# VH-VL binders against UPF0659 protein YMR090W: the designs that were tried, part 18

Target 1, 227 residues: UPF0659 protein YMR090W, of Saccharomyces cerevisiae (q04304)
Amino acid sequence: MSPMKVAVVGASGKVGRLLINQLKANDSFSTPLAIVRTQDQVNYFKNEVGVDASLTDIENASVSEITDAIKAYDAVVFSAGAGGKGMERIFTVDLDGCIKVVEACEKAGIKRFVVVSALKAEDRDFWYNIKGLREYYIAKRSADREVRNSNLDYTILQPGSLELNKGTGLLQPLDKLEEKASVNYSINREDVASFIVESLLHPNATVKKTISLVNGNEPMEKFIQSL
Short names: E, the ipSAE of ESMFold2; O, the ipSAE of OpenDDE; V2, 0.75 times the mean of E and O plus 0.25 times the DockQ between their complexes.

## First folded at step 15 (VH-VL; framework fv_flanvotumab)

Design j2 (from h2 with heavy chain T59Y; at its last look DockQ between E and O 0.19; V2 from the best seeds 0.00; counts 0 for: pae E 8.4 > 2, placed apart)
Fold by OpenDDE, look of step 15:
Structure j2 (fold): chain C 227 residues (1-227), chain A 123 residues (1-123), chain B 108 residues (1-108)
Amino acid sequence: as target 1 above (227 residues)
Amino acid sequence: QVQLVQSGSELKKPGASVKISCKASGYTFTSYAMNWVRQAPGQGLESMGWINTNTGNPYYAQGFTGRFVFSMDTSVSTAYLQISSLKAEDTAIYYCARDEGYYFDTSGPFDYWGQGTLVTVSS
Amino acid sequence: EIVLTQSPATLSLSPGERATLSCRASQSVDSYLAWYQQKPGQAPRLLIYDASDRATGIPARFSGSGSGTDFTLTISSLEPEDFAVYYCQQRSNWPPYTFGQGTKLEIK
């Protein structure tokens, strides 16, 4: 089979950046496309990382513009988010940005879609009273619903607290997730990136699934087999 | 609104210990890392490291190992910096600063700062 | 560790003028660069993050640009309250998150 062509929305994020590197290093994939917001970011990815980049600000771009950017690719990863960029961007990026990308995929005929969401997004009791995160989770929950209602071969990844540590390759089995205290629901960003890659490589195990990602003691290979 | 309020100025002798507090409010304390920054008189900002307020694990930057201890008390949403065996060169303003949080992918700037705590070490 | 070098050390300008501050990294920090403003007797304040995004409440006259190793903070038209020390900080994928040595923007 020919290498899979992947476009990464949110490539400039920490997870996205790690993902771009992993995709580039993996022969199962062609050179990935970094979809970024600024010309400086385009220059960075082209000149320093050595990957293709598209100046497509999903916050302001139309569905048509996004479609044009991704139409040549086989799969799309959505790892963009507002982060601390303000309340408005939660709606324009985390929510509507994701929705527009979904619509663009459908328009382009791209079926494979992997999105990075948030742990227990569907569980209001989990996040509703976390100060500073309520709006974020509202957006993520709604975006996830839109993804599930699409005609895409989607995977919704719901990571725990994101950490900046070396990847371990070890995850917490889903059936044992509740065995950990909520305070321990964390995952290294590098492991998130790694699992995105694995999701793309293992569609039979990951298509049309919502998967919680938390570091644990189970190798990713075994984890995927258990899905 | 998010606020970080630090304890007051300290005057210590060499060899003594000091413990600075940083009380957080307006957000969920355990959802955002707490960083410590040192600024000697007339000098620039120096990153000391941080404490993961979720796990309690500290990270110490080079040069800030041994005598420097990060801790926290989640029950009162407070982070602490303890400096032992104080030296004259420890004289500085120490700041706590909040990170962007654990739950979303960000570049994580220090978006909120404490007002700073002056520690003076003098014989 | 990544070393950030700011230039110039001191910048003397008048209100209404354009200020350009530079921050150079010893190695690429992608776009993970923040700018802070510190006034005398005050804690630093976040101005710019992700190289070009303004923090909440920051006036439009402040802008950031750059990627990789070369970054710029621009103040299009200086206000009296803008005279302060400015620091850049890298927040790349891995710690430590170092600061530049600072640029003092003083009134001419």
Scores: ipSAE 0.363, ipTM 0.775, lowest interface PAE 1.5, mean pLDDT 93
Fold by ESMFold2, look of step 15:
Structure j2 (fold): chain C 227 residues (1-227), chain A 123 residues (1-123), chain B 108 residues (1-108)
Amino acid sequence: as target 1 above (227 residues)
Amino acid sequence: QVQLVQSGSELKKPGASVKISCKASGYTFTSYAMNWVRQAPGQGLESMGWINTNTGNPYYAQGFTGRFVFSMDTSVSTAYLQISSLKAEDTAIYYCARDEGYYFDTSGPFDYWGQGTLVTVSS
Amino acid sequence: EIVLTQSPATLSLSPGERATLSCRASQSVDSYLAWYQQKPGQAPRLLIYDASDRATGIPARFSGSGSGTDFTLTISSLEPEDFAVYYCQQRSNWPPYTFGQGTKLEIK
C-alpha cells in the first residue's frame, strides 16, 4: 500500500514538531506537510527538518485557501492552538481554526481527520472552575461538537496536561481514568504524537472515537486493542 | 500585591549543596509556572527552566539537567531550587519569576520576579 | 535553541535624547517577545510584552515594535532613571525560552 500522506495543521507547536519527526521516520507515511503561519517557519521545516511546508495561517486563512493547501493529502491532523496568546485566539484558532479545517477537509474530499482537543471537555463540572482554563475548554468542547457533526472519519484526542519529558509509551486505561488523582492527569507530548501516529495506522479502532490520553501503566499497543 | 520573596545569600565551598526558596504571595500559586533564571557576575540572564506548579513536574533547559533540582511545597506557596556539587562557575544571582505558561504551550513574560539570591562558591 | 542578539552592546546617550535598542532572533518568534529593564543590584522589571504592549505602570516614553526576527525598544526622551541594562526575551513555541545578552544604556 502506498504511504499515507499527512498534513499537519499546527506543525510548529510542540506536539506538531514531534509528530512531523515521527511521521517522517515511519515508512508507512510519505513526507508530511507542515502547515505553518510564517515564512520563517516554512524555511525551518524545509531546511532544518527536511519536510514540505505550506504558508497557511489558519487564523486568517479562508476555507478555500486551506482546501488548496491540503487537497493532495490523505489525512489531516489538527494540533494548532492559541499558545497563550490571549482569549481572542482561543476562538479564532482553537475553535474557528478547527472548524475551517473540518470544512476544508469536506470540500477537498479528505475523510481522515485527527484533532488534539482537551481532557474531559464534555465534563463541565471538571473544568468550569479550573482557573485560567474555562474559556479554553468552552472552545475545545464546541470544536469537538463540530468535528462530531462532520462527515469526516475523525478521531478526537483529549490529552491531559501536556508535558515535555521523554515519552513512556504507557497510557492510563480509559475505564480506570478516575483511579488516578486529577493532579496526575498529564501526558508527555511525545506520547500524544506517538498516539496520533498509531491512530492513523489503526483506523478501525480509532475512527469516530473520542479518546482520553493520560500517561499510566498500559502499553500503547494494548490500549489501542481495547478501544 | 503579587510578591516573590527569596531566601538570603549563600557563601559555599565547592562540592557543597544549596537550596534556594522562593515564597509567593498575593496570587494562587498553582495557577502560574515558576521559572528560574541565572545571572553570573557581570553577565546576562540565562533561563534555567521552570516547574509546573499544578503538577510539580519540572522542565530543565539544556545544561541544567544534572545538578539542579526544582521542587515546591504548595502548602506554603514556595518553590525551591537546589544545586548540588557546587562549582565555582555556579557563583551567580538566582531569580525566581512567575509566568502563565501551562495549557497554552507558551508563557507570557515574567511579570513578577523575586529579589534574587546570590550564591558565592569560593574555596 | 533560538538565539537573541541585541545591539548595540553599549549605547551612550544623554537625558532628553531618543534611544533605539535592537533585538534580532535567529528564527521567527512571531510577536512573542518581551523587554526587561535591570538596574544595578535589582531584579529585572518587565517593560514590554508581546513585542509592543506596555506593561502596567510603565511610562509612555517606552515603546516596542517589530515581529518575526527584528524587534526594537524605543525610549522617546531619556530620563535619568532610564540608564540601565535592557534585555529582550523570546517566548515562542520552542523551548528553551531565551534572553538576549543585553544592551547597556549609559549616560554620556
Scores: ipSAE 0.012, ipTM 0.546, lowest interface PAE 8.4, mean pLDDT 88
ESMFold2 (binder alone), look of step 15: mean pLDDT 90; pTM 0.927

Design j3 (from h2 with light chain A34H; at its last look DockQ between E and O 0.86; V2 from the best seeds 0.00; counts 0 for: pae E 6.0 > 2)
Fold by OpenDDE, look of step 15:
Structure j3 (fold): chain C 227 residues (1-227), chain A 123 residues (1-123), chain B 108 residues (1-108)
Amino acid sequence: as target 1 above (227 residues)
Amino acid sequence: QVQLVQSGSELKKPGASVKISCKASGYTFTSYAMNWVRQAPGQGLESMGWINTNTGNPTYAQGFTGRFVFSMDTSVSTAYLQISSLKAEDTAIYYCARDEGYYFDTSGPFDYWGQGTLVTVSS
Amino acid sequence: EIVLTQSPATLSLSPGERATLSCRASQSVDSYLHWYQQKPGQAPRLLIYDASDRATGIPARFSGSGSGTDFTLTISSLEPEDFAVYYCQQRSNWPPYTFGQGTKLEIK
């Protein structure tokens, strides 16, 4: 099979940047496309990272513009977000940005879509009273619903609290997730990126699934088999 | 609204210890890392490290190991910086600063700062 | 350790003028570069994050650009309240995180 062509929305994010490197290093994939917001970022990805880049600000771009950017690719990863900066961006990026990308995928005929969401987004009791996160989770929950209602071969990844540590390759089994205290619902960003790659490589195990991602003691390979 | 309120100025003698507090409000304390920054008189900002407010795990920057201890009390949403065996060169303003939080994939700028605590070490 | 070098050390300008501040990294920090403003006797405040995004409440006259190793903070038209010290900070994927030494923007 020919290498999979992946476009990464939110490539400039920390998870996205890690993902770009992993995709680039994996022969199962062609050179990924970094979808970024600024010309400086485009230049950086092309000149320094050595990957293709598209100047497509999903916050302001039309569905048509996004479609044009991704139409040549086989799969789209959505890892963009407001990053907690500005309420408006929660709506324009986390929510509507995701929706526009979904619509663009449908328009382009791209079926494979992987989105990075948030742990227990569907569980209001979990996040409703976390000060500073309510709006974020409202957006994520709604975006996830739109993804599920699409005709895409989607995977919704719902990571725990993101950490800046080296990847361990170890995850918490889903059936044992509740065995961990909520304060321990964390995952290294590099592991999130790694699992995105695995999701793309293992569609039979991950298509049309919502998967909680938390570091644990189970190797990713075994984790995927248990899905 | 998010606020970080630090304890008041301290005057200490060499060899003494000081414990600075940083009380957080307006957000969930355990959802955002707390960073410490030192600024000597007339000098720039220096990262000291941070404490993971979820796990309580401290990370110290180079040069800030040993005499510097990060701690926290989640019951009162407060982070602490303790400096032992104080030296004259420890004279500085110390800031606590909130990180972007654990739930966002961000570069983690320090979006909120305490007002700073002046520690003066003098004989 | 990534070293951030800011230039110039001191910038003397008048209100209404354009200010251009530079921050150079010893190695690539992607776009994980932030700018802070510190006025005398005050704590620093976040000005620009992720190289080009304005923090909440920051006037449009402030802008950031750059990626990799070269970054610029621009103030299109200086206001009296803009005279302060500006610091850049890198928060790349891996610690340690560092500040630049600062640029003092003073009134001519």
Scores: ipSAE 0.539, ipTM 0.848, lowest interface PAE 1.0, mean pLDDT 94
Fold by ESMFold2, look of step 15:
Structure j3 (fold): chain C 227 residues (1-227), chain A 123 residues (1-123), chain B 108 residues (1-108)
Amino acid sequence: as target 1 above (227 residues)
Amino acid sequence: QVQLVQSGSELKKPGASVKISCKASGYTFTSYAMNWVRQAPGQGLESMGWINTNTGNPTYAQGFTGRFVFSMDTSVSTAYLQISSLKAEDTAIYYCARDEGYYFDTSGPFDYWGQGTLVTVSS
Amino acid sequence: EIVLTQSPATLSLSPGERATLSCRASQSVDSYLHWYQQKPGQAPRLLIYDASDRATGIPARFSGSGSGTDFTLTISSLEPEDFAVYYCQQRSNWPPYTFGQGTKLEIK
């Protein structure tokens, strides 16, 4: 039983950092690869976190450069994003960055791919008039479509409103999702990271799925059983 | 254009209360948390905490868990800071500041600030 | 609680010179370190976020670097409008979000 080798694109984000730590601590995985955009970030992950790191700026990297960075790995997680601070980077990172990583996986023969998208990306009526989020959702919805059209064993995770609180490990059942509209479908970032780990460990339940992630009262293990 | 416009300066006596408003425009108020920052005269910036604009749940920094109350009215896109039992050492400029959007995976900075509200507490 | 220590407390320089401002965290904040500029009588303004990314409209002469515990703000060639107080702020995964005590950049 060889441990799974995971490369994390966007390892410097909040979800990505939590994910790196959780992968490192789990015996089912080898030391993960942190794909980051600056040398300071490489130094941080190598020297302070103690994991492999690659200086690969997804925004500016070619598909070939990304392929080289990930080729030794079994699975890729895409958790990169513009962070709400750059309209241009929504297109070059959230959209095209994701597409380039998908293409790199295809070139490298890596089948397992998990992407962090956004809740209700398919529902334009939900997001079209939310000020400040329209362009973000256009990119995420378009990236999700490209992922679905790929030959990858993908999982698309669509978290709701991201929170910084300690994770609970408890999710809202998909058939009761709308009960959480009153709290804007909130979810702790730590629970998103935990569910990425669970998705990788349960491919039979999660491959080719688009999964809404909202905190609720159902343990993740039961949630996955219902998929 | 994102703007945060705060209520005007206040002169209060010790023991009184004050309620500062911060009206947001140019963005969806409930998509970004609202922070409060204190700056005593001639001193640095001190984070007081924030309010989750989705839920109305406040989080207070250490030292601000008693006399300080964050609230909001989403119908007018306005956050409030109420300070009860005012003390002379509460004399400061109080800023509201917008932080990260809830749908983005970042620990965003305070990208937009109100102009500040001076509260002076003297007898 | 994470303490941010800025140095020097005051930096006296002339226009055209390079300014280097330091911020040290008591424990790792990864790259969740932000820099603000505050001119007299004004609210703070965001300069650099996530250690090295310039905010919208910030001139290229401002740059940030570092990760973990040691961070630097550099102004490559000072302009008259750059003389102000500079604050670093950490916003790691957990509250509270703390500020450094400030560095006053003054005209020599």
Scores: ipSAE 0.121, ipTM 0.639, lowest interface PAE 6.0, mean pLDDT 89
ESMFold2 (binder alone), look of step 15: mean pLDDT 90; pTM 0.932

Design j4 (at its last look DockQ between E and O 0.37; V2 from the best seeds 0.00; counts 0 for: pae E 7.6 > 2)
Fold by OpenDDE, look of step 15:
Structure j4 (fold): chain C 227 residues (1-227), chain A 124 residues (1-124), chain B 108 residues (1-108)
Amino acid sequence: as target 1 above (227 residues)
Amino acid sequence: QVQLVQSGSELKKPGASVKISCKASGYTFTSYAMNWVRQAPGQGLESMGWINTNTGNPTYAQGFTGRFVFSMDTSVSTAYLQISSLKAEDTAIYYCARDEGYYSFDTSGPFDYWGQGTLVTVSS
Amino acid sequence: EIVLTQSPATLSLSPGERATLSCRASQSVDSYLAWYQQKPGQAPRLLIYDASDRATGIPARFSGSGSGTDFTLTISSLEPEDFAVYYCQQRSNWPPYTFGQGTKLEIK
């Protein structure tokens, strides 16, 4: 089987950068495509990371432009977000950015789509009264719905609070997720990246699923088997 | 408007403890991580680590483990830095700084707002 | 640990002149580089983040560029209030968020 070609939207982000490196290092994948917003980022990925890069600002690009950027690839990962750069970007990036990428995938005939969302996005009771997160979750919930309503072989990853620690490779089993207090719902970014890779490698276990990602005590291999 | 107001200057003897407060206002305290930065007299800025105000989880930079404790009280939107077993070399201005991360799920942003700093002087 | 080295240590210029400050990282930090300004007796102030994005309220005369290991802060035309110490900071994937040692911009 030929190596999978993956395009990563949000490659310059914390999770995206880790993902690019992991994909590059894995023989199951061809050189990934970093979809980035700036020429400096393009230069960084091409010259320093050694991967292909596309100058495609999903916030401002048309569906056609995005389609052209990703049409040669087998799978698309969406890990982009507002990144704290303003509330308006929740709508233009987290929500509409994701929707445009979904539409671009459909237009290009790309079936495999993995998106990084947010923990319990579908549970309004969980997030509706969390100050500072309502708009974010509204966007994520809506984006997830668009993904589910698409014709894509999607995986929606819903991580807990993202942490800047090295990956542990250990996750919380889904059936035991509620055993942890909500304040303990966290996951290291590297583990998110790792699980994205695993999702791509294990389509039978992850296609058309919404998966909560929180660090725990279960190895990812076992976690995937339990899905 | 966003404001971080720190407690006043402290004069302590070696071996004593100090607890600095950083009261946040003008934004949702639990939506942004809080960082701590040390600056010795005439020296540069040194990152000490941060506390995730959503989970309460502290992360300490190398060299700031053991005697340094980050904590918070969400009821009063306040972050705290406690230094125990104070040494002369702990003499510095300590700053709290908000992390402009991606809401409470991200602790990777630049420090967009700073407290005014708290001078801690350790002298026998 | 990523080490940031700023140059020059001191930069002496006059109002109206162009200032160019450098920050070099010991390893790539992508575009996760921020610049801060600190005046005597004051807390640092965020100027630039993500290498080239200006923080809210920062004058257009301040600009940042670079990626990977080499970064530059440029002040197109110095104002009297711009004379201060400038720090770069990296916020790459792993803590800590290390700072450069600073560049002092002083009046010639």
Scores: ipSAE 0.193, ipTM 0.724, lowest interface PAE 3.5, mean pLDDT 92
Fold by ESMFold2, look of step 15:
Structure j4 (fold): chain C 227 residues (1-227), chain A 124 residues (1-124), chain B 108 residues (1-108)
Amino acid sequence: as target 1 above (227 residues)
Amino acid sequence: QVQLVQSGSELKKPGASVKISCKASGYTFTSYAMNWVRQAPGQGLESMGWINTNTGNPTYAQGFTGRFVFSMDTSVSTAYLQISSLKAEDTAIYYCARDEGYYSFDTSGPFDYWGQGTLVTVSS
Amino acid sequence: EIVLTQSPATLSLSPGERATLSCRASQSVDSYLAWYQQKPGQAPRLLIYDASDRATGIPARFSGSGSGTDFTLTISSLEPEDFAVYYCQQRSNWPPYTFGQGTKLEIK
């Protein structure tokens, strides 16, 4: 039983940084790979965080370059996104970046794939007329479809609004998700990172699943048992 | 070219109210959260909280619940800070500041662009 | 509440010298630390975010390092326009998202 080797695409993002630290601290995992887009980020992860890092800019990298970066790993997590860095990057990072990583996993023979998507991506009525979200959700929904059509042992995570509050480890049960409509659909980034770790550790519950992640009152372990 | 232009200085008496505006240009207003920061004379920076310009939901830092209200008007790309029941201790420069955009539902991040500041003076 | 303590309170240096400014957090903030510059009568300007990433348009002489609780802003060779007050800010998982008290970098 060797520790799982995980490569994190988007390691420099807000969820990605938390995930890298949690993987590093967990004995079930080997030192993770931080896939990042700048040399400064490589230097940071190697020298300050103390993990492996690869300079692979997902927006501009070929599938072959991505394959080379991940081929020694057991699982890949996609947590990259455009952020506020231009509308075009929604397509080149959130959509095509995800698709290229899926293709790279297929070429490398890596089956385990976890992607951070967006809450209610399949529900066009939820997002289509929310100003500023339409293009983002089109990309996320389309990327999710490509992930589902792949041959990977995927898990699609659909978190609500991401917050920087301390993680609680408590999730909203899926059958009670709509009780949060009158409050908010939010989740702390630390809990998203923790759930990615738990997803990797519980493949029987999470493979081939699309999972809505919102903070609530149910302990994460119990939540996973109900999947 | 991103720009945040705030309303002019205000001189108020204790108990009055003030409403500071922050007009954004050069970017999609609803794609970036708007933060408010207070700086008392000769003092450091104090985060007051933010408004999610996509949803309209405000979040207030501790100590800024009650008398402080964040609002916005997306039709004119403008955020507002209203302070009611003004006290002498509210004398400060108030800044608006934009943070990272919403393309991953992130409403937090560093403040990459700042307004010029609005001085509110509360004196008897 | 996460308290950010900046040191020194005042740095007196000459143009061309190297400046090293410290920011220490009372609890880990992972890499969610930013640095701002504020000149008299002006709004703050973002220099560094996520501990080490330079903001757009910031000269290469500014660099950030650190993780967890100990962070450093370095200015490799001071220019006359670099004499200002510098603030660190954390936006980790804990509100309030706080600023340090500032370090004044002044001409010796």
Scores: ipSAE 0.013, ipTM 0.596, lowest interface PAE 7.6, mean pLDDT 88
ESMFold2 (binder alone), look of step 15: mean pLDDT 89; pTM 0.922

